# Designs tried in a protein design chat: miniprotein binders against q9bqp7. Part 235

Target 1, 240 residues: q9bqp7
Amino acid sequence: VPQNWFPIFNPERSDKPNASDPSVPLKIPLQRNVIPSVTRVLQQTMTKQQVFLLERWKQRMILELGEDGFKEYTSNVFLQGKRFHEALESILSPQETLKERDENLLKSGYIESVQHILKDVSGVRALESAVQHETLNYIGLLDCVAEYQGKLCVIDWKTSEKPKPFIQSTFDNPLQVVAYMGAMNHDTNYSFQVQCGLIVVAYKDGSPAHPHFMDAELCSQYWTKWLLRLEEYTEKKKNQ
Below, E stands for the ipSAE of ESMFold2; O stands for the ipSAE of OpenDDE; V2 stands for 0.75 times the mean of E and O plus 0.25 times the DockQ between their complexes.

## First folded at step 24 (miniprotein)

Design Qk16 (at its last look DockQ between E and O 0.89; V2 from the best seeds 0.76)
Fold by OpenDDE base, look of step 24:
Structure Qk16 (fold): chain B 240 residues (1-240), chain A 100 residues (1-100)
Amino acid sequence: as target 1 above (240 residues)
Amino acid sequence: SPEMKKELVQSIEWLAKEVEELLRMGDPWYAVWMARLAVDFAEDTGDPELIAKVELLLAEAMIKAGDPRAREIIEKAKKIAEELGSPELIEEVEKVRKKK
């Protein structure tokens, strides 16, 4: 049980999105500050087993690709991920911002992969927007807040080159999502609250993306795990 | 190395526990994901018994997730169990098959 329990949901916020559909998705800039990011907390609180798994995966990849090949691969994966997020932001942004759509960004297997998910996405409230949990003292940059099948979700978009799970992208993804949810639900820059998460795994080959829906109950369970990771991070920083 | 194998086994055991927890939490999809990782690392051990056990765990997770690929995984585990001549593994395969 976390020592410093804090709710994921804000009881002061109505579960119903205020009827003012913001005509424009929020895009709050991430401020560089001393506050740790969700990603940093998760990375620094990986278990020995997680670290081992990642290192073993890396070693296998280096064995297969060589050191330079692995560096190139890593760079390409990062670039592809970035381009995919940029393309999604462009797709999910209001049409007025679409005038500068690089058509080349839209011609990816990843974009093809998520097309069926995008059909169920509506009511975009935020895109590439910073969240801050003032009490728990962490920040993050969330990919998207939108309705998926009529449920308001924090959506996290992931890319996978192979149908085999990339350890790096998925291991703590549920924790990342709920961390963003909890931060957003208590960030004064947001007037609404989210109760659901969605992890979408897009595939490079254009095969149908996998939607991992997280209901409020599952989010609450992962939130407890997130709080434990955050406490561990805080303790490690006090001992440094 | 024997040390590496030991570390792999420990990591697989940890992943297996995470899969079981995820299944208990009602997150079968993420359980499938973690179980796939466990299979990949089991393959690195070269231990067919361990591979079969982890594949069965994957199959269980897939069944709970409604993934039709569970059948293929069960058949793979069955083949390994038969090749090993392990009555225990064969029984475990049949137990998982009955859950489908």
Scores: ipSAE 0.690, ipTM 0.864, lowest interface PAE 0.8, mean pLDDT 89
Fold by ESMFold2, look of step 24:
Parts: C-alpha cells; structure tokens; sequence
Structure Qk16 (fold): chain B 240 residues (1-240), chain A 100 residues (1-100)
C-alpha cells in the first residue's frame, strides 16, 4: 500500500477528445531536467530477484556468444527496437506517406507482425510524445496514444524474439504503461485523458503480434504498484 | 555452483509468486508471459521437479487466458512427473489437467 496515494485519472478531464482537436498527433518534446524518468525509476527499484535473473540471463548469453558477441547482440536488439518505433511513428503519422518512407525500414518482420493490430488502430492523438506528471514529478516518453478497437489507449510497442521473452522489458512493462497514463492525465500539455492501456508484442519472424489490453480496473491495480516503485525511488534518493 | 543454483531456485520461486499475483489481479495473459520466463529459468537449473512445477503454473495461466496450448504444457509436465515417479507431482498434474 503506498503511503502517498494519488489517483491515475483526472476528474477535471473528459475521456473524449474535442471534435475540433488537431488532426496531427501531438509530439511534445522531452525536456531533460532534474526529475526522474519512468524508466529510471523502474531501473533503480528492481528487486534483488529481478537483478539476479537479469544478470543470470546476461551471463548465459555471454557464455553462448562471447563478450563481443553479447555486446553485438544487445546493440542489435536496441537498434531493431529503435527502428521498429521509428517505422511505426512513420506509418501512423499523417505527415508522412509511404512514398516518403525508407522501404527497408518497413520490411522488418516486426512490422509484418503488427499489421493485423494496426488495422484496429485509429484516431492517433500522440506519437513519441513526452509526458510529465505535474504533481508526482516524473517524466516519460510514450510511444502512442490512439484508439484500439474503439478504446483510447496508451499503446506501448515491444519487440520479442519468439518464443522467449526479452527479459529486460518483461518485468515492469504494465507499470511503464500506467505511469505514462497517469502522467499524461495530469500534464497540462494534454487536453484529454486515457483510461486504458495496450501492450503490443511484435515478433522478429513476422508471426502475428499479441495485443495485451488493460482496462481501467486493471490499470488502477498496476497504478498502485507503480506508486510503490516511485515511493521506493524517492526514499532511496533521500538516503543518497 | 550450489550457491548460485540455490539463489536461482529462490528467484524462480519469487517469479512464480508474481505470476500467482497476476492471476489474482485478473491478468492471465501477462501471467502467461511471466510464467514462460519462469519456465526458461527453471530449465537452466536442470531440476526436473522445479521445471514441472513452473510448467504447471504456466498451464494454469494459459487455461485462465483461454489459450489451448495449455494441453501441450500439461503433457510436458506429465512426462516429467511420470519419469520422477513423484506421487505428489502426479497429483498436481492431474489437478491442473482436470481444470482444462
């Protein structure tokens, strides 16, 4: 139970965008400042067990690939994730057309993997956009805000090499999503709010991606866990 | 080393408790995702009883999520239980199979 609970939703906001809202998705620039990011908070509050399992996974990969091979592998995973997000931003942006895109970027298995999901995505409101929780003082950079099957969601795009999950993103992905939701809902740069989350896991081989929808009740339960992590982070920084 | 294996087992058991919490929260899909991770680490231990137990947890999560591939996982755990000859583990397998 967090000592300093705060609601994920903002009672002063509608869950429906104004009809006169801009047709171009928001892209609020990320300001580098003193307040912590969502990913920093989560990284600094991993349990001993999470740290151990991550290090075990790293050691196993180094044994299989060698130190240089592991460095190359991790760099490639990061690059492929970055390219995937860039491709999705390009596909979902009304400012760009397919003729203006790098066709090699669009040919990845991850993009093929999400095609059936993208058919259900509409009403894109934000892409690669900064969020700041004005009261709780944390920041983030969300991937996408759009309707999925008619429900406005913060959408987080993840890559996975099927069948094994990528361990670094697995433990806390729902907490990351709800932290972005809470921040967006209390950020003066946004005039609307979201009640739902969506995690889309795309596969390198092009196999159909798995959508994980989180309704408001589930988001509220994950929000409580996020608040505990933020509280733990704050306590650690007081002792440093 | 024995100390690393003990800590690995304890960390897998911690992860299994996280899976059970996800099921209690009503998030069986994410529970499946986390349980697959637990199975992967359990296989690294070489401990067939632990492997079968986390596979059964994965199968329970898959049943709750409506994933028919639970049948394949139950059969894997059943084979391990029979090879070990553990009456407790065989009973656990049957309990999960009947939930199917």
Amino acid sequence: as target 1 above (240 residues)
Amino acid sequence: SPEMKKELVQSIEWLAKEVEELLRMGDPWYAVWMARLAVDFAEDTGDPELIAKVELLLAEAMIKAGDPRAREIIEKAKKIAEELGSPELIEEVEKVRKKK
Scores: ipSAE 0.754, ipTM 0.893, lowest interface PAE 0.8, mean pLDDT 86
ESMFold2 (binder alone), look of step 24: mean pLDDT 86; pTM 0.857

Design Qk17 (at its last look DockQ between E and O 0.82; V2 from the best seeds 0.74)
Fold by ESMFold2, look of step 24:
Structure Qk17 (fold): chain B 240 residues (1-240), chain A 100 residues (1-100)
Amino acid sequence: as target 1 above (240 residues)
Amino acid sequence: SPEMKKELVQSIEWLAKEVEELLRMGDPWYAIWMARLAVDFAEDTGDPELIAKVELLLAEAMIKAGDPRAEEIIEKAKKIAEELGSPELIEEVEKVRKKK
């Protein structure tokens, strides 16, 4: 249990669409500051077991691919992820839909993989947008806020190559999502709040993406775990 | 290397406990993702008992998620339990099958 519990939802805000909201998604710029990012907090508070399993996975990959092969593999995964997010932002943005598109950016198995999910996505409110928790003092950059099957969600897009599981973000992905949710709900740049999360795992071969929906109750449970990680981070930095 | 393998086994067991927590939280779909990762590491150990135990945990997550592929995982664990001749593992397989 966190020593200093704070609610994930803001009682001053509605989770309902505002009739006065513009149709253009928000894109709040990320600002340089001294407060930690969600990803830094999670990375600095990994357990010894998480670190060991990640190192084991890395060594296994190096043994299979060689050191140079592993470097190329990780670089390609990063590039593919970047291109995937750029393509999704273009697809989901009304203004980008009217502009010239890079045809090769839209040609990917990952984009094919998510098509059935995108059919259920509507009411896009934010894309690649910064969030800051005004009270708990942490920042993040969320991928998307939109309705999925009628529920307003923070949506996180992931890429996966079968059959080799990519573990770098898998341990804490739900914590990342709820941390963004809590920050957005307490960020003065946003006038609405979100109670649900969605993690979408896309596959390089175009196989149907896996959606992982998290309702408000589940998000609250993950929020408790996030608060513990944030407390651990704060204590570590106080003692450095 | 033997010390490394023991630490790997301990870390997989820690990961399995995380999967159990996800099931208690009511997130069986994310539990499936984490259990698949645990199975992958367990297969790397070459320890049949550990592999079967983690496969049964994956099957339990699949049952709770309503994923019919649980049956093929249960059969895989059953085969291992029979090859080991472990009555305890055979009992664990049947316990999971009853949850279907």
Scores: ipSAE 0.749, ipTM 0.891, lowest interface PAE 0.8, mean pLDDT 85
Fold by OpenDDE base, look of step 24:
Structure Qk17 (fold): chain B 240 residues (1-240), chain A 100 residues (1-100)
Amino acid sequence: as target 1 above (240 residues)
Amino acid sequence: SPEMKKELVQSIEWLAKEVEELLRMGDPWYAIWMARLAVDFAEDTGDPELIAKVELLLAEAMIKAGDPRAEEIIEKAKKIAEELGSPELIEEVEKVRKKK
């Protein structure tokens, strides 16, 4: 049990999204500060087993691709991920902002992969927007807040080259999502609350993306795990 | 190396526990993802018994998720169990199949 319990949901905020669909998604810039990011907390609190698995995966990839090949692969994966997020932001943004859709960004297997998910996405409230949890003292950049199948979700988009789970894109993803949810639900820059999470794994080959939906109950369970990771991070930092 | 194998086994055991916890939490889809990782790393051990056990865990997660691929995974585990001549593994295969 976390020593410093904090709720994921804000009782002061209505569960019903205020009917004023903001005509424009929020995009709050991430400020560089001394506050740790969600990603940093998760990376520094990985278990020995997680670290080992990642290192073993890396070793296998280096064996297959060579060192230079692995560096190139890593760079390409990063670039593809970035382009995918940019493409999604463009797709999910209101048409008035779409003047310069780079058509080349839309011609990806990843975009094809998520098409069936995008059909169920509506009511976009935030895109690439910073969240801050003032009390718990962490920040993050969330990909999307939108309705998925009529439920308001924090949506996190992941890319996978293979239909097999990419280890980097699977570890702690639920924790990342709930961390963003908890931060957003208590960030004064947001007037609404989210109760659900969605992890979407897009595939490079255009095969149907996998939607991992997290309801409020599941989010609450992961939130407890997130709080434990945050406490561990805080303790490690005090000891440094 | 034997040390590497030991570390792999420990990591797979950890993944297996995470899968079981995820299944208990009611997140069978994420359990499938974690179980697939466990399978991939079990294959690195070259231990067919370990592979079969992890495949069965994957199958269990798939069954709970309603993933139709569960049967294919069960058959893979069954084949390994038969090749090993392990009555214990065969029994485990049957137990998982009964959950379907």
Scores: ipSAE 0.685, ipTM 0.864, lowest interface PAE 0.8, mean pLDDT 89
ESMFold2 (binder alone), look of step 24: mean pLDDT 88; pTM 0.873

Design Qk18 (at its last look DockQ between E and O 0.82; V2 from the best seeds 0.69)
Fold by ESMFold2, look of step 24:
Structure Qk18 (fold): chain B 240 residues (1-240), chain A 100 residues (1-100)
Amino acid sequence: as target 1 above (240 residues)
Amino acid sequence: SPEMKKELVQSIEWLAKEVEELLKMGDPWYAIWMARLAVDFAEETGDPELIAKVELLLAEAMIKAGDPRAREIIEKAKKIAEELGSPELIEEVEKVRKKK
């Protein structure tokens, strides 16, 4: 249990937008702050074992591909992820903005992989939107807030290549999602809150995406783990 | 190289404990994802006993999630246990199979 506990949910808010909420998804701009981001907190509080396994995975890839080949591989994974997120933002935007589709994503299958999940997604409230926990003092950039099978979720979109997963995004993904939830629920830029999380893992080969749903109870358990990581980060900075 | 292998084994054991914690939290789907990662690293060690033990942990997560692919994983671990002739590992395989 953290020394100082803070609730993930805000009892002063509904998980449904009020009548005054905008009809277009929110996109709050991210601004550089002196307060830490979720990803910085998680990166700087990795265990020795997490660091070792990540380094081992990198060395394996470098041995297989060479240093330049590994750089190209990671750049391509980043580009595929960026294109995937851009396609999803376009698909989920009510403006139906026409953007040039990436032929390689259609060919490689990430969009095909996620289509069955998208049929269950509705009521988009935010896309690529900044969040700030004004009490606990951390920031983030969430992918999507929408209903999944009737439940309002923070949704995180991930790509995966089998058999060699991109390990850097794996270890703490649920903590990232609940940290965004807590921040959004306590951010004055938002008039509503969320109680659930969804991680969607899309596959390059087009295999059906895996939806990892986190109900309110599970989110609360991950929230406790997030608070411990934030405490560890704060103690590290206090002792510098 | 021997020191690297020891640290790899210790890190896989740490990862297996994280999977067990995820199961206690009631998140068997994320436990499957993390257990698959543990299996991948265990295969690098070439240690059949470690591989089978982590495969059984993956199967446990699959059983908890209701994923029928647990049968395939249990069969893989059973084959390894029989090749090793380890009574302890054979018992572990049967214990997981009965949870199904």
Scores: ipSAE 0.742, ipTM 0.890, lowest interface PAE 0.9, mean pLDDT 85
Fold by OpenDDE base, look of step 24:
Structure Qk18 (fold): chain B 240 residues (1-240), chain A 100 residues (1-100)
Amino acid sequence: as target 1 above (240 residues)
Amino acid sequence: SPEMKKELVQSIEWLAKEVEELLKMGDPWYAIWMARLAVDFAEETGDPELIAKVELLLAEAMIKAGDPRAREIIEKAKKIAEELGSPELIEEVEKVRKKK
C-alpha cells in the first residue's frame, strides 16, 4: 500500500465533460523544471528483472545487427515513432491546422494500422499536452485525450515493428497512462476528468493496430502501482 | 552460459507471476503481452518444457481475452508436450484447452 495515497480521480471534477467541447484541442507546453517526468520515474524505478530483460534484448539486437546497426536501428525506431506522433497530431487536429499536412507523414504503415481506431476516436480534448500533478510533484507529456467509442480516454500511441511487443514500450505503459490520467485530473489547466485509458499499438506493416482499453477499475489498480513507483523514486532521490 | 540461462529462467518466472497478476486484475490483453515476452525468453533458453509452460500461460491469457490465436498456441504447446512425452504437460495442455 502506498504511504502517500492520492486518488487518481478528482471528486471535485464532474465526470461529464462540460458541454463546451473546446473547438481546439489543448496543447500545454512542457516546461523544463526540476520536477521529474513520468518517464524518468518509471525508468529509474525499473525492477532488476526489467533491467535484465532490456539488457538481454539489447545484447541480442547487437548480436544480430552489430553495434552500429543497433544504434541505427534505435535511431530509426525513434524517428519513426516521432513521425507517427506528428502524423497523428496532424490528423487529430482541427482541419484549419491541416493545411500544412506533409502528405509523406500520412503514408506510413503505422497510420494505416490505426485507421480503424481513428474511426472510433472523437471529441479530441488535448494533443501533445503537458500535465502536472502539483501534489505528487511529477510531470508528463500525454499524446492524446479523446473519446474512444464514446469514453473519454488518455490515449497513448505506440509503434511496433512486429506484432510482438518491444520490451521498451510495453512494461510500464499502463503506469504511464494512469500517471498522465492522475496528473491531468488534478492539473488546474484542465477543466475535465478522464476515467479511462487506451494504449494503441500501431504496426509498421499496416496490420490492424491493437487497442488496449483500460476501464476505471483497471486504471485504479495501475494507479496504486504507479504510486509505489513514485514513492520508490522519491526514496532513491533522498538517498542520493 | 549456465549463468545466463539461470537469469533467463528467473526472468521468465517473474514474467509468469506478472501475467498471473494481470489476469487477476482483469487485464488479459496486457497479460498476453507479458506472456509473449516470456515466450521469447523461454525460446532463448532452448528448454522445451519451459517453452511449453509459458506457451500455455500465453494461451490462458489469450482465452481470457477472447483472442482466437489461443488455438494455435495450445497446439504448439501440445506438440511440445507430446514430443517430450511429459504426462504432466499433456495434462496441463488439456486443462487449458478445457477453459476455451
Scores: ipSAE 0.562, ipTM 0.808, lowest interface PAE 1.1, mean pLDDT 88
ESMFold2 (binder alone), look of step 24: mean pLDDT 86; pTM 0.852

Design Qk2 (at its last look DockQ between E and O 0.88; V2 from the best seeds 0.77)
Fold by ESMFold2, look of step 24:
Structure Qk2 (fold): chain B 240 residues (1-240), chain A 100 residues (1-100)
Amino acid sequence: as target 1 above (240 residues)
Amino acid sequence: SPEMKKELVQSVEWLLKEVEELLRMGDPWYAIWMARLAVDFAEDTGDPELIAKVELLLAEALIKAGDPRAREIIEKAKKIAEELGSPELIEEVEKVRKKK
């Protein structure tokens, strides 16, 4: 139970996007790195079991691939994730930033994997945009805010390689999404709020991605867990 | 080493508790993801009772998500329970099978 509970939703904000708002998705620059990011808070508050399992997974991968092979694997995973997010930002932008799209950027199994989901995505309000919770003092960089099947969501895009499950973000991904949601709902750069979340896991081989929808009630339950992690982080920093 | 195996077993048991909580929260889809991780690590332990327990929890999550793949998972857990001869585990397999 958090000592200082704070609501995920802002009762003074409309759920309805204003028709007079800009038609181009928001992209707020990340400039306030003095306060902790969502990912840093989650990293610094992992349980000993989370740490052990992550290290165990890394050692198994090193045993299978060798140290150099694991470094190359890790580098490729990061590069593919970066290219995937760049491609999605390009696809979801109402106007191409570059007159000549990089066709190789759009030719990937990950993009094929999400095509059926992108058909249900509309009303894009934000892409790769910074959020700040001024009261709770944390920041983040969300992937996307858009309607999915008629529900306005904070959308988080993840890449995964079959058959091996992704592990590093599996433990805390819903907490990350609700932390972004709460920050956006209390950030003066945004005039609207979001009550739902969507996590999309895309596959390298192009297999259909799985959408994980989180309604407002489920988001509220994950929000409570996020608040506990933020409290734990704050207390650890007091004691350093 | 025995100490590393003990810590692995404890960490898998922690994952099992996390999956149970996710099911209570009403998030069977995320519970499936966490349960699949738990199965992978449980297989590393070589502990067939732990493997069966995690497989049954995965099956329960699949059932709650409406995913018919629970059938094959239940059969895998049933085989393990019968080989162990554990009446408590056999009973747990039947409880999960009847939920389907």
Scores: ipSAE 0.764, ipTM 0.899, lowest interface PAE 0.8, mean pLDDT 85
Fold by OpenDDE base, look of step 24:
Structure Qk2 (fold): chain B 240 residues (1-240), chain A 100 residues (1-100)
Amino acid sequence: as target 1 above (240 residues)
Amino acid sequence: SPEMKKELVQSVEWLLKEVEELLRMGDPWYAIWMARLAVDFAEDTGDPELIAKVELLLAEALIKAGDPRAREIIEKAKKIAEELGSPELIEEVEKVRKKK
């Protein structure tokens, strides 16, 4: 049990999204401050086994691609991910912002991959928006808050070149999502609450993306794990 | 190196525990993902028994998810168990098959 227990859900916020569909998704800028990001907390609290597996994966990739090839691969993966998020933001943004759509961004296997998911996405509340948990002292940048199949979710978009998940995007993804949920649910910049998470893995070849839906119960279980990681991070920083 | 192999085995065993926990938590989809990773790293160990165990756990995750690919994975694990001549693994394979 976490020593510093804090609820993922805010009892002061109604479970029902306020009927005022914001005409425009929220986009709160990430402020550069001393507060750790969710990503930083997760990276600094990886287990020895996770670190080993990542290093082993890296070594395999270097063996296959060479050192320069691996650097190029890593750069390309990052760029493709960025472009994919930009394309999704453009797609999910209101039509008025669509006039500046780079059509080239929309012509990707990843975008093709998520088309069936996008059909079930509606009621976009936030896109590329910063969240801050003031009490637990962490920040994050969430990809999307929207309704998926009628359930309001924090949606996290991932890219995979192969039908197999990339190790870098698999270990702590549920923790990342619930961390964003918990932060958003207690961030004063948001008037609504989320109870569900969704991880969408898009594939480069355009094969159907995989939706990993997390209900409120599953989110609560991952939230406990997140709190433990956050405590571990806090302890490590006190000892530095 | 033998040390690297040992660390790899330990890491696979850790992944197996994570998969079991995910299955217990009721997240079979994420369990499948972690189990697939475990298979890939188990193959790097060259330990057929470990590979079979990981494959069986993947099969359990697939079964819980209602994924038809479970059959193929069970057959793969069965083949490994038969090749090893391990009565214990054969029994485990049959236990997983009965869950389908």
Scores: ipSAE 0.716, ipTM 0.877, lowest interface PAE 0.7, mean pLDDT 89
ESMFold2 (binder alone), look of step 24: mean pLDDT 83; pTM 0.815

Design Qk3 (at its last look DockQ between E and O 0.88; V2 from the best seeds 0.77)
Fold by ESMFold2, look of step 24:
Structure Qk3 (fold): chain B 240 residues (1-240), chain A 100 residues (1-100)
Amino acid sequence: as target 1 above (240 residues)
Amino acid sequence: SPEMKKELVQSVEWLLKEVEELLRMGDPWYAIWMARLAVDFAEDTGDPELIAKVELLLAEAMIKAGDPRAREIIEKAKKIAEELGSPELIEEVEKVRKKK
């Protein structure tokens, strides 16, 4: 159990839209801060086993592809992920941005993969938006806040090439989502809160994306694990 | 190397415990994802008993999530258990099959 527990939800906030919401999704800029990001906290608190498995995966890929082949592979995976996120931000933006879309950005198996999910997404309130937990002092950049099948969610978009997923984000993705959720719920730039999460795994070949819904109870359980990682990070920094 | 294989086996055992925790939390879909990762690393060990154990945990997660592909995973684990001649592993295969 964490020594300094803090709730994930803010009882003074609603998950329902209010009349003062802007007509376009929020996009709060990420600030240059001394406070840690969610991804930095998670990366610096990996267990010995997580580190070993990640290194093992890397070495298998290098053996299969060669060192230069692995560099090309990882660069291509990164580029495809970046383009996927840019395409989703463009698709989910208001009509006025539709005319500015790059047609080649929308042409990918990953975008085809998520089409059935996107038809259930509505009420987009934030896209690629910074969040800061003003009490626990950490920051993040969330992908999307929108309703999925009528439930307001922090939505995280992931790409996968079967059978070789990128392992690092697989280990900690739910913790990342709930950390963003907790930060948003206690960030004065936002007037509402979110109690659910959605992780969407898109496939390169266009196969239907795998949705993973996290209700409030499940989010609370992952939140406890996030608080332990943040506590571990803080203690580690304190001893440096 | 032998040292790398020992550490790999220990890390797969750790990953199995993580999958069990995810099932306890009521997150069978994420447990499937983690268990598939565990199968991938278990195959690297070349240890058929470990591979069968991880596949059975994957099947259990699939059953809890309502994924019908659990049947083929159980069948693969059963074949390994029979080839090893392990009555305890055969019994574990039957326990998982009955949950279906």
Scores: ipSAE 0.772, ipTM 0.903, lowest interface PAE 0.8, mean pLDDT 86
Fold by OpenDDE base, look of step 24:
Structure Qk3 (fold): chain B 240 residues (1-240), chain A 100 residues (1-100)
Amino acid sequence: as target 1 above (240 residues)
Amino acid sequence: SPEMKKELVQSVEWLLKEVEELLRMGDPWYAIWMARLAVDFAEDTGDPELIAKVELLLAEAMIKAGDPRAREIIEKAKKIAEELGSPELIEEVEKVRKKK
């Protein structure tokens, strides 16, 4: 049990999304603060086994691609991910912002991959928006808050070149999502609450994306794990 | 190196425990993802018994998720078990098959 237990859900916020569909998704800028990001907390609290597996994967990739090839691969993966998120933001943004759609961004296998998911996405509340948990002292940048199949979710978009998850994006993805949920649910910049998470893995070849839906119960279980990681991070920083 | 192999085996065993926990938590889809990683790293060990165990756990996750690919995975595990001549693994394969 976490020593510093805090609820993922805010009892002061109604479970019902206020019927005022914001005409425009929220986009709160990430402030550069001394406050750790969710990503930083997760990276600094990886287990020895996770670190080993990542290093082993890296070594295998270097063996296959060479050092320069691996650097190029890593850069390309990052760029593709960025472009994919930009394309999704453009797609999910209101039509008035669509006039500047780079059509080239929309012509990707990743965008094709998520088309069937996008059909079930509606009621976009936030896009590329910063969240801060004031009590637990962490920040994050969430990809999307929207309704998926009628359920309001924090949606996290991932890219995969192969039908296999990238190890870098696999281990702590549920923790990242619930961390964003918990932060948003207690961030004063948001008037609504989320109870569900969704991880969408898009594939480069355009094969159907995989939706990993997390209900409130599953989110609560991952939230406990997140709190433990956050405590570990806090302890490590006190000892530095 | 033997030391690297040992660390790899330990890491696979850790992944297996994570998969089991995910299954217990009721997240079979994420269990599938983690189990797939475990398969990839188990293959790097060259330990067929370990590979078979990971494949079986992947199959269990797939069964719980309703993934039809479970059949293929069970057959892979069965083949390994038969090649090893391990009665224990064969029994485990049959147990997983019965869950389908």
Scores: ipSAE 0.702, ipTM 0.871, lowest interface PAE 0.8, mean pLDDT 89
ESMFold2 (binder alone), look of step 24: mean pLDDT 84; pTM 0.824

